# VH-VL binders against Regulator of nonsense transcripts UPF2 (UPF2): the designs that were tried, part 10

Target 1, 187 residues: Regulator of nonsense transcripts UPF2 (UPF2), of Arabidopsis thaliana (Mouse-ear cress) (f4iux6r469to655)
Amino acid sequence: RLLQRLPGCVSRDLIDQLTVEYCYLNSKTNRKKLVKALFNVPRTSLELLAYYSRMVATLASCMKDIPSMLVQMLEDEFNSLVHKKDQMNIETKIRNIRFIGELCKFKIVPAGLVFSCLKACLDEFTHHNIDVACNLLETCGRFLYRSPETTLRMTNMLDILMRLKNVKNLDPRQSTLVENAYYLCKP

## First folded at step 6 (VH-VL)

Design p12 (framework fv_tiragolumab)
Fold by ESMFold2-Fast, scan of step 6:
Structure p12 (fold): chain C 187 residues (1-187), chain A 124 residues (1-124), chain B 113 residues (1-113)
Amino acid sequence: as target 1 above (187 residues)
Amino acid sequence: EVQLQQSGPGLVKPSQTLSLTCAISGDSVSSDSAAWNWIRQSPSRGLEWLGKTYYRYDWYNDYAVSVKGRITINPDTSKNQFSLQLNSVTPEDTAVFYCARDSYDSYGYYFDYWGQGTLVTVSS
Amino acid sequence: DIVMTQSPDSLAVSLGERATINCKSSQSVLYSSDNKNYLAWYQQKPGQPPNLLIYWASTRESGVPDRFSGSGSGTDFTLTISSLQAEDVAVYYCQQYYDTPYTFGPGTKVEIK
């Protein structure tokens, strides 16, 4: 029943309240149910990803299997979809990568996984991978660019992104998308 | 009940731009459970998917490689319609053009509703 | 691109007899994650747009008579009309929606003997 309220948690107060209430239902079965509910966030509810990430970050200190299970599911999903060019997966790819990015800002997803995802998209910089890379950068690129431990690698990735934009002769929509993502990270 | 109604000229001269519109009733062009497609049919190529537009948090397009670079498919949310613009047409572009809906509810990109069709002849 | 082929090009069947149409894809349209075949069948009568008959290889669209059935998996698919009626005279197309560009078979024309 508590999990039915997840899609309505559109503020920090609401998600924090649900997080506190969830602590009273702490069992391994309930933790698996929570992870599945978080992973299956509705495709049109991207605004929930920051709140879900906040919930995971709050629970991480006492329920270490929650972040571990969620990160593993997101990584597995990314790897299964990165080579698919059909649009059947675009909503799932965008939801996946933005969730990874939000969790990165809470240090739940390690920066190395984010760079791995970005590299995979840049290695096959065409079609959906352009949108996926740009959504990742819009979500956590500035965070990574401003962090001392990741600034250098982020700078290198952004240089590769701009080089690919020029070499690949992207259409106007794709070119604009890349430029917007770049300047959100490095104004 | 969803209905798709097509409009646009049936005759276009070579090198000019082919423009068609598909008006939607019974659904919203910005529906997050639908996508809006253009398909053409000719004796030489058969049924050929050209591209689609769809709203998923933002607007997206997918285009067939064969027409990418000269095709634009645009939604118009104020009129609840979407359009096809195909540049630099040749007689080989002569076809019956259909608009069609696919639904994302089951990730089924099969076409459940079609417009009536518009024969476009490219000739001088 | 995934290339779709159909056989035969045309088929003449007596009223009440079985009609069988085959469709082959150049690569599998079975998606391992959901175990679904991304294949549809359409009927087109002269002067009309195609009409959806079957989706997910074997699921019949609402309002389609039960004499129409789809079968197959992976790369080989069949549309069966168990007892041909006069109104079934049409061209039948298979379509894959596994990957873009979405592609159609060349069609099979069904006629009454």
Scores: ipSAE 0.006, ipTM 0.507, lowest interface PAE 12.1, mean pLDDT 86

Design p14 (from a5 with heavy chain H103L F109M; framework fv_tiragolumab)
Fold by ESMFold2-Fast, scan of step 6:
Structure p14 (fold): chain C 187 residues (1-187), chain A 122 residues (1-122), chain B 113 residues (1-113)
Amino acid sequence: as target 1 above (187 residues)
Amino acid sequence: EVQLQQSGPGLVKPSQTLSLTCAISGDSVSSDSAAWNWIRQSPSRGLEWLGKTYYRYDWYNDYAVSVKGRITINPDTSKNQFSLQLNSVTPEDTAVFYCARDLYDYYAMDYWGQGTLVTVSS
Amino acid sequence: DIVMTQSPDSLAVSLGERATINCKSSQSVLYSSDNKNYLAWYQQKPGQPPNLLIYWASTRESGVPDRFSGSGSGTDFTLTISSLQAEDVAVYYCQQYYDTPYTFGPGTKVEIK
């Protein structure tokens, strides 16, 4: 029943209330159901990702299987989609990568996974992978750039991104998207 | 019900730009559940998919490699239509051109325009 | 690119008899994540655009008579017309939408014997 309220949690207060109520009714089966509900967020509801990530971060201290299951599902999904080129996958790719980025800001997703995803997109610098990389950078790039532990690696990735933009002569839309993502991370 | 209505010249000279428009009724060109395709058909090549435009948080295009570099497919949200421009045409581009919709839910092309025969000759 | 082939090139069938058309893809069009085959069948009559008959290899489009059925998985697909009617004389095309560029088979012409 609590999971039916999940799509309506469009504020910190609402998601925090639901999180508190969830703590009263939990079991291994209910934790799996919650993870599945969070993972299957609708393609058009990107605004929910930050709130879902907040809920996962709050529950992480007492229910370690929740973040572990969700991160594994998101990583598996990313790896299955990164090589596909068509419209069938773009919304799922963007939802996937933004969720990974939001969870990274709560330190639920390790920075190493984020860098692996970014490297995969840069290694196959195609139409959709450019958008995926830029969405990832817009979501958590500034967070990673400002962190002492990840600043050097983020700087290196941003340098590769700009080099690829210049070498591959991207169309105006793609070029602008890359520039916006770069300067959002590194103003 | 969805209807696609094509318009554009049926005769284009070699080296010029082929330009066609597909007007949409019963759906929105910016629907996040639809994609808008151009296909051509000739005796030598059969049915050949040229590309598509679609709105998913932003506008995207996918183009067939065979025409990439010569093709542009553009949506026009104010007129609820989308267009095809194919540059530097040759007689080998002579074909019946179709516009068609596919849906996010099944990706198959459920509605097609009436078709436009475009002859490339001097 | 994924190459689609069809057999036979043409087929003559008597009214009320079964027509069977085959389609093969050079690569699997089965997506493991959703377990669906990204394959469609279209009917084209002279002077008309193609008309969608079947999607997901076996799902019939709304309004399509139940004598039309699709089967197969992976690389090998079949369109069956269980009892050919006069209005079914047309060219039939398979199409993959697993990856871009989307590609069509060369078509199978169905005629009355």
Scores: ipSAE 0.038, ipTM 0.642, lowest interface PAE 7.4, mean pLDDT 88

Design p5 (from a5 with heavy chain Y57W W59T Y106S; framework fv_tiragolumab)
Fold by ESMFold2-Fast, scan of step 6:
Structure p5 (fold): chain C 187 residues (1-187), chain A 122 residues (1-122), chain B 113 residues (1-113)
Amino acid sequence: as target 1 above (187 residues)
Amino acid sequence: EVQLQQSGPGLVKPSQTLSLTCAISGDSVSSDSAAWNWIRQSPSRGLEWLGKTYYRWDTYNDYAVSVKGRITINPDTSKNQFSLQLNSVTPEDTAVFYCARDHYDSYAFDYWGQGTLVTVSS
Amino acid sequence: DIVMTQSPDSLAVSLGERATINCKSSQSVLYSSDNKNYLAWYQQKPGQPPNLLIYWASTRESGVPDRFSGSGSGTDFTLTISSLQAEDVAVYYCQQYYDTPYTFGPGTKVEIK
């Protein structure tokens, strides 16, 4: 029943309240159910991703299997979808990458996974991968750019991004997306 | 012009490691506009892509699932070449091995090495 | 994996006549963002590596004679040799580079009758 309340948690207070109540559920089965519910967030409910990530970060201190299971599911989903070019997948790809980015800001997703995802998109920098890369950068790029341990790597990735924008035949929408993402990370 | 020149032994015993090298001229193994591939050809499997190495931000490798876990493709920037190591070979690995470049202008294999017949037998 | 098939397995064509080779991919290799087909054709003669003839399904590689042409889109592709020459006797392969692993067709052997 608690899980039915997840889609309504559209504030820090509401998600924190649900998180506290969930801490009283102490079974492996209940934790798997929570992870599945978080993972199955509707593809159009991107506003929930920051709240879900906050919940996962709070629970990570006492239930390490929750973040571990969720990160693995998101990584597996990314790897299955990054090479799929059909238009049916765009909302799922954006939801996936933004969730990864939100979790990165809480240190739940390691920076290495984010760079791996970004590299995969830059390696085939056309179609949905342009939107996916830009959404990732908009979500956590500035966080990574400002962090001493990732600044150099992020600078190199942003240089590659701008080079690809200049050498690829991007349409005006795609070119604008890349520029917006770049300057959001590196004003 | 770009040229790829292969070297390595033509005979390998079962369970040993197959090792080949591809020397590059006219381009750089660290070029961020190219990728460096190994492809083999046998009567039973035809042309089979094995994997590639490429430099973008860092050095990356992609491998075909059929050889993943026993294959390594490594660039050597000082010698401007890249190598193939295939561990635990069996007679089924007998093939002509080719190195090849794909380049962002076409993404097709525009330059190939001369090929190396590798026979796996005792 | 994307599976490539070719037809016919072999064909014999008289000198100066047209040769037509077909290639099918198990899924579309047309990329909607750039509107390009990630499909190449190679020629291989005995004892030699494959030689690139066509990329992007229809763009002829530099130095390739204009009697070679590629056509098709999505899943169905054709290589045409408009007037077969003696030096065109070879095996021809299609290849997709839309997704890894990159895959090749089984080849079509072209010979003179």
Scores: ipSAE 0.005, ipTM 0.473, lowest interface PAE 14.3, mean pLDDT 87

Design q1 (from e10 with heavy chain S31D G56D; framework fv_emicizumab_arm2)
Fold by ESMFold2-Fast, scan of step 6:
Structure q1 (fold): chain C 187 residues (1-187), chain A 120 residues (1-120), chain B 107 residues (1-107)
Amino acid sequence: as target 1 above (187 residues)
Amino acid sequence: QVQLVESGGGLVQPGGSLRLSCAASGFTFSDYAIQWVRQAPGKGLEWVSSISGSGDYTYYRREVKGRFTISRDNSKNTLYLQMNSLRAEDTAVYYCARSYGYDLRYFDYWGQGTLVTVSS
Amino acid sequence: DIQMTQSPSSLSASVGDRVTITCKASQDISNYLAWYQQKPGQAPELLIYDASNLETGVPDRFSGSRYGTDFTLTISSLQPEDIATYYCQQYDNLPLTFGGGTKVEIK
């Protein structure tokens, strides 16, 4: 019943209310069910990822299983898909990377994992991985650029991205995506 | 309850154009990648084109690339295939098929098909 | 392109017989293979996905297996309603490719 309300949590107040109610249903089985529900968010509901990440961050202080399980599932999913050139899994990759980025802004996903994902995309600079990298940067790039602990690494990654854009002679759509992502992080 | 209904097939001369439609119902259309698969009379199945759930990513068989355009209108729950510069070899029943999930996978639901005949 | 070689192209068997259809991928596709049944005059219908998972509503006399790049669809006890053409399909990489089909007829 409670998990059926997740798709309707379209505000900070609604997700916070659901999070408080969930705290009273604390069992290992219920925590696994929540993680599964969050992980299987539909592609059409990506706007909810920020609220879901807020919920995970709130629960992290008392239910360490939740962030741990979710981050592991997301990392495993990314690693299974990133090396598949010309694969048809782009929608899944975008959902995955945006969730990782949202969780990074709450410090649930460590910055190191985000940089690992970004590097993997830059190392295999295919049209799909360009979209994945740009989605990641649009989600948490500015946050990482403005953080003292990650500013230098972020600057280096953005420099590599722009170099690759200029060397690889990208089509207009891909070139515009890269420029938009770059200037969103570093105006 | 899941239904896919193709329409728009017919007889057309070589070099002509046709627009196929696939009307979907009984599921959240934008959550699924959808494909066009064709079958020439008495022959096997041949993948033609696919579109992601968002519509942002399209894929084509080599022989139709540049001639066919797949598109979707998620507000109308409808998939399209614009076929230009048609050739006799394009003669086939065209099926609309739903991929499992929003990426390209196996096809869990198929429409009844619409016949396209390219001849003089 | 990944080529899917299906054999035999046709077969005739008696009701109650064990029927096997094979499909060979030209390269490793892991378990990314589905089997479809197409009855005369009808659209294809999914039987098996991920090489060996039976689709809901499909009779348990149907089963799928994998050995390397070789895939097998088995009908343990052929029934009259199983008269159809069977197709394998890989979804490991684009373009998506189908086997040539195996027409199953009853003697």
Scores: ipSAE 0.035, ipTM 0.645, lowest interface PAE 6.6, mean pLDDT 89

Design q10 (from q1 with heavy chain Y102W; framework fv_emicizumab_arm2)
Fold by ESMFold2-Fast, scan of step 6:
Structure q10 (fold): chain C 187 residues (1-187), chain A 120 residues (1-120), chain B 107 residues (1-107)
Amino acid sequence: as target 1 above (187 residues)
Amino acid sequence: QVQLVESGGGLVQPGGSLRLSCAASGFTFSDYAIQWVRQAPGKGLEWVSSISGSGDYTYYRREVKGRFTISRDNSKNTLYLQMNSLRAEDTAVYYCARSYGWDLRYFDYWGQGTLVTVSS
Amino acid sequence: DIQMTQSPSSLSASVGDRVTITCKASQDISNYLAWYQQKPGQAPELLIYDASNLETGVPDRFSGSRYGTDFTLTISSLQPEDIATYYCQQYDNLPLTFGGGTKVEIK
């Protein structure tokens, strides 16, 4: 029943209310069901990822297996897809990377994993990896740039991004995506 | 009840243009990647082009790239295929087909098809 | 491109016969294979997805299996309404590719 309400949680108050109610259903089976429901967010509802990440962050103090299971599923998914040839799973990749980015802002996903994902995209800077990298930067790049622990590494990654943009002769859409992501991080 | 209905096929001279439409109903159109698949008379199925649910990502068979343009209008639940510089080898029944889920996968629903004949 | 080779290209069998159609991928595609049925003059319909999962509404006489890069569609007891051309399709990588088709006819 509670999991059916997840797609309707379109505000901080609604997701917090559901999170409080979920704390009373603390079984390992129910925690696995919740993680699966969060992982399978509706395609038209990527705006929910921020709320889902907030829920996971709230539950993390009492139910450490929830963030662990979700992060593992997201990392496994990223690794399975990043090396696929023509990147036919682009919308799944976008959802995956945006969820990773949202969870990073709550410190559920460690910065090291985010930098690993970013480096993988920059190492194979092709059409769809450009979109994945830019979505990641738009989601959590400013957060990482402003954090003392990650500012230097983020600066280095952004410098690499701009170098690749200039060397690869990107089309206007791709070039604009990179510029928007860059200046969103370093205004 | 999921339905896909193609239209816009017909007889065209070589070098001509046609625009195909696929009207979708019975599901949330923007949640699904949709494809164009063609079949020449008496021949097998051949994937032509795909578009993501958002419309932001398009994919083409090598032989049609630069001549065909796939697009969608999610507000009208309609998919399009703009076909330019048509050749005799483009003669086929063109089907629109829904991908299972957000990405390019198997095709769970197909339209009835619309015939495109390119002949002089 | 991933090539999908179907065999046979055509077959004739009697009602009640067990029919087997094979599809071979030119490289490993895991379970990312679907089978479609196309009756004369009609659009294709999904029968099997992820190599062995039966689509809802499809009769249980149809089944799919995988062994490495070899995929098999089996009709355990052929019925008159099964007269059609059958196609396999891989969705492991672009371009999406279909087998050449197998035409099933009744003797």
Scores: ipSAE 0.063, ipTM 0.665, lowest interface PAE 6.2, mean pLDDT 89

Design q11 (framework fv_daratumumab)
Fold by ESMFold2-Fast, scan of step 6:
Structure q11 (fold): chain C 187 residues (1-187), chain A 120 residues (1-120), chain B 107 residues (1-107)
Amino acid sequence: as target 1 above (187 residues)
Amino acid sequence: EVQLLESGGGLVQPGGSLRLSCAVSGFTFSDYAMSWVRQAPGKGLEWVSAISGSGDYTYYADSVKGRFTISRDNSKNTLYLQMNSLRAEDTAVYFCAKSYGYDLRYFDYWGQGTLVTVSS
Amino acid sequence: EIVLTQSPATLSLSPGERATLSCRASQSVSSYLAWYQQKPGQAPRLLIYDASNRATGIPARFSGSGSGTDFTLTISSLEPEDFAVYYCQQYDNWPLTFGQGTKVEIK
């Protein structure tokens, strides 16, 4: 089956080939199956997120429900998890936020959603939210910092991040994470 | 055909150390969080420690924090528990347990356990 | 930490009877509760997850219900192999905790 090849698409050529083949099987049911398969990417297969995002971006012009369904599922997942500080779900949170970030670079996820996610993490800058914010910034922070439309808002968010680092008395691991994220956005 | 097999248990004196191993097969080891759960003779189950699939995040029960270290070698499909400064109350059967999903949740598969006896 | 209290400690029944086991949490665990069966000398076996979903291969006579702080495991008609100790476990918050167990024994 076509979707069974999805986890093996570890190059642009492979994902583009699968995307072309998928266009010949276009139906409402198949689009829902694809979105579910993309959403359920394994947490340890983060390298696939950029390829899956590329596939979604390619299909977006002809199959508007694919990006819409995926973005909604990712936003719902983020909102369900962001306030759960002590739950052992960090790898799911990281997969979620990195996928959102990869889709943002293709303009599938609007910058406003990314800033909402970042603000939610900064408003409760403790526990897993520190790792989630830093992963988001590592994935798409530089893209947003370089874009004239989002540079000012990104600069403000980075200023808040550095202020929180100084106020929250972060441990050495957390401090290093924040520094790395900051300088990846603003070298 | 998921299998978890513990080893390394035995008799040790108070203050001593032991390293437990759990060899796994039948699933993609790096995708799943793993835990150690112990059971003292005639008592219930007590969660001891957990490690994320990547190995980047570790969790410990307060009773073992600072004394036990959980680790994993994803290339060898093996989970470890390094137990230092052992106390009589650490005497238990230690089970290796696989989380169902990617996050630490409930345990769909368990090893048969390895007995650790801390006695003078 | 979240404390899980199981009742009764021991349930003495005959084959064919219905068993009802209770698990109460000191604070809400939503639906993040699992049930395990353990026989002497054996590893625990997952029965129910997310309060009410049967694990693969678990007979239909086992069912779970409840949410928040009050959970029940029901065995509709006890078979000889069902006499064992049953544990509940929450995974809503760290640390993971188990109930103290309910022993289901032959009358």
Scores: ipSAE 0.006, ipTM 0.523, lowest interface PAE 10.5, mean pLDDT 87

Design q14 (framework fv_gimsilumab)
Fold by ESMFold2-Fast, scan of step 6:
Structure q14 (fold): chain C 187 residues (1-187), chain A 120 residues (1-120), chain B 107 residues (1-107)
Amino acid sequence: as target 1 above (187 residues)
Amino acid sequence: EVQLVESGGGLVQPGGSLRLSCAASGFTFSDYWMHWLRQVPGKGPVWVSRINSYGDYTTYADSVRGRFTISRDNANNTLFLQMNSLRADDTALYFCARSYGYDLRYFDYWGQGTPVTVSS
Amino acid sequence: EIVLTQSPVTLSVSPGERVTLSCRASQSVSSYLAWYQQKLGQGPRLLIYGASTRATDIPARFSGSGSETEFTLTISSLQSEDFAVYYCQQYDNWPLTFGQGTKLEIK
C-alpha cells in the first residue's frame, strides 16, 4: 500500500514524508520491494527521478543495500540496452540514463560509472547513443564539469563528443543536440 | 603478445590479508577494464571484482564487498587485489582477466592464476 | 542470479568425432554468451563470444549457436588437443555467471 503512493510524490515534502513512513516498515523483503518499485518508474514519468533519487540518498545512510541494489539494476539495464538499435528501446534508455545522472548528483552513483556509460555511447556513436549521451550530460554534466575531481575527465569527454560531431557528418537535429549538451556543461 | 601474470598468492590464516598483483604486457593496459575471478578445483570460475580503464569505478561480488579492494597502476601496467579478513571460503585459484569496452564482459585473455589457501 | 546448466557433465569421445555441448540459462541472456576452453594447469581460453562469434586465432572447427536460453558449442572434428573442460558464461546481467563445465575425455 505505501508503495502505491510513490508515483504521487511530486514534491520534496511528499517524498520526504513517504521516506519517513517507510523507515517504520523496514525489513529485507520490504527493501527489495522498494528498490523494485523505484526501478520500475514509468518511462514517461521522468519528473519523478529527482524525488526517487532524493529518497534513495536519504535512506543510504542507514540502509546501504537500497542504493547498492538500485545502482546494480540500473547498470544491468544500461548494459542490456546500449547496443540495441530498435526505436522501441529509446524511452527506456532515456529513463535509465537520466536516473543514473540524478543519482550521480546525490553521489549515490559514482562518477566513474557515469563516465563509463558516456564512453560506451561515444565509442558506438549511433543515433540512439547520441540521444543517451546528451540526456546524461543534460542531467549531470554541469555537476561533473564544476567538480574539481571530475573537471579534467569531463573536459576530455566533451572534446571527444565535439570531435565526433564534426567528423561524423551528423544531421541537423543530432548536431544541435550535441551542441546544446556541450554548451550546457561548458560555457 | 598479450600476457597477464598473477603473483602474491599463498597460505594465510583466517582473518589474515594478502595482496595479489597482475603484471600486464603486450597491450595498452589503460584501454581495458580489468577483472579478478577465482576458481575452486573442479568448479567453474566465479567473478570477484572489476575496475574500469581509468581506475575510478569498481564493483565487487556480494561475498567479498567490504573485504577486498581492486586497484590499478596504469603507469606500471599492474592490477592489484587487496584481500582483508580472509575466510576459508575465499580459498581458490585467483585469475586476472581483461575485457574490452564497458559492456563487453567476456574475457579474451586470462593469466595462469595464483593460488590462495586460507587455512590454519 | 542467472544459473547456467551445462550438459553433459562428462563426455567420452574419440578424435575425429563431432561433439556438441549444451548450455541452458535459467532466464534469457539474449546472445550475451561466451564459451571457454580450460586445460589442466592453465587459465581459460576464450573460444566464442556473442553466442556465435569465434575469438581471434580459434580454429574453424569450433562454432557456437543459440539464443535466449538454449546455447550449443560444436566441435566439427575433434582433435587430440581439444580434450579439456568447456565453460559457458553469460554477460547479460550481473553477477556474471559461468556454467559448471563439460569435461571432454578420451573414450
Scores: ipSAE 0.006, ipTM 0.561, lowest interface PAE 10.1, mean pLDDT 87

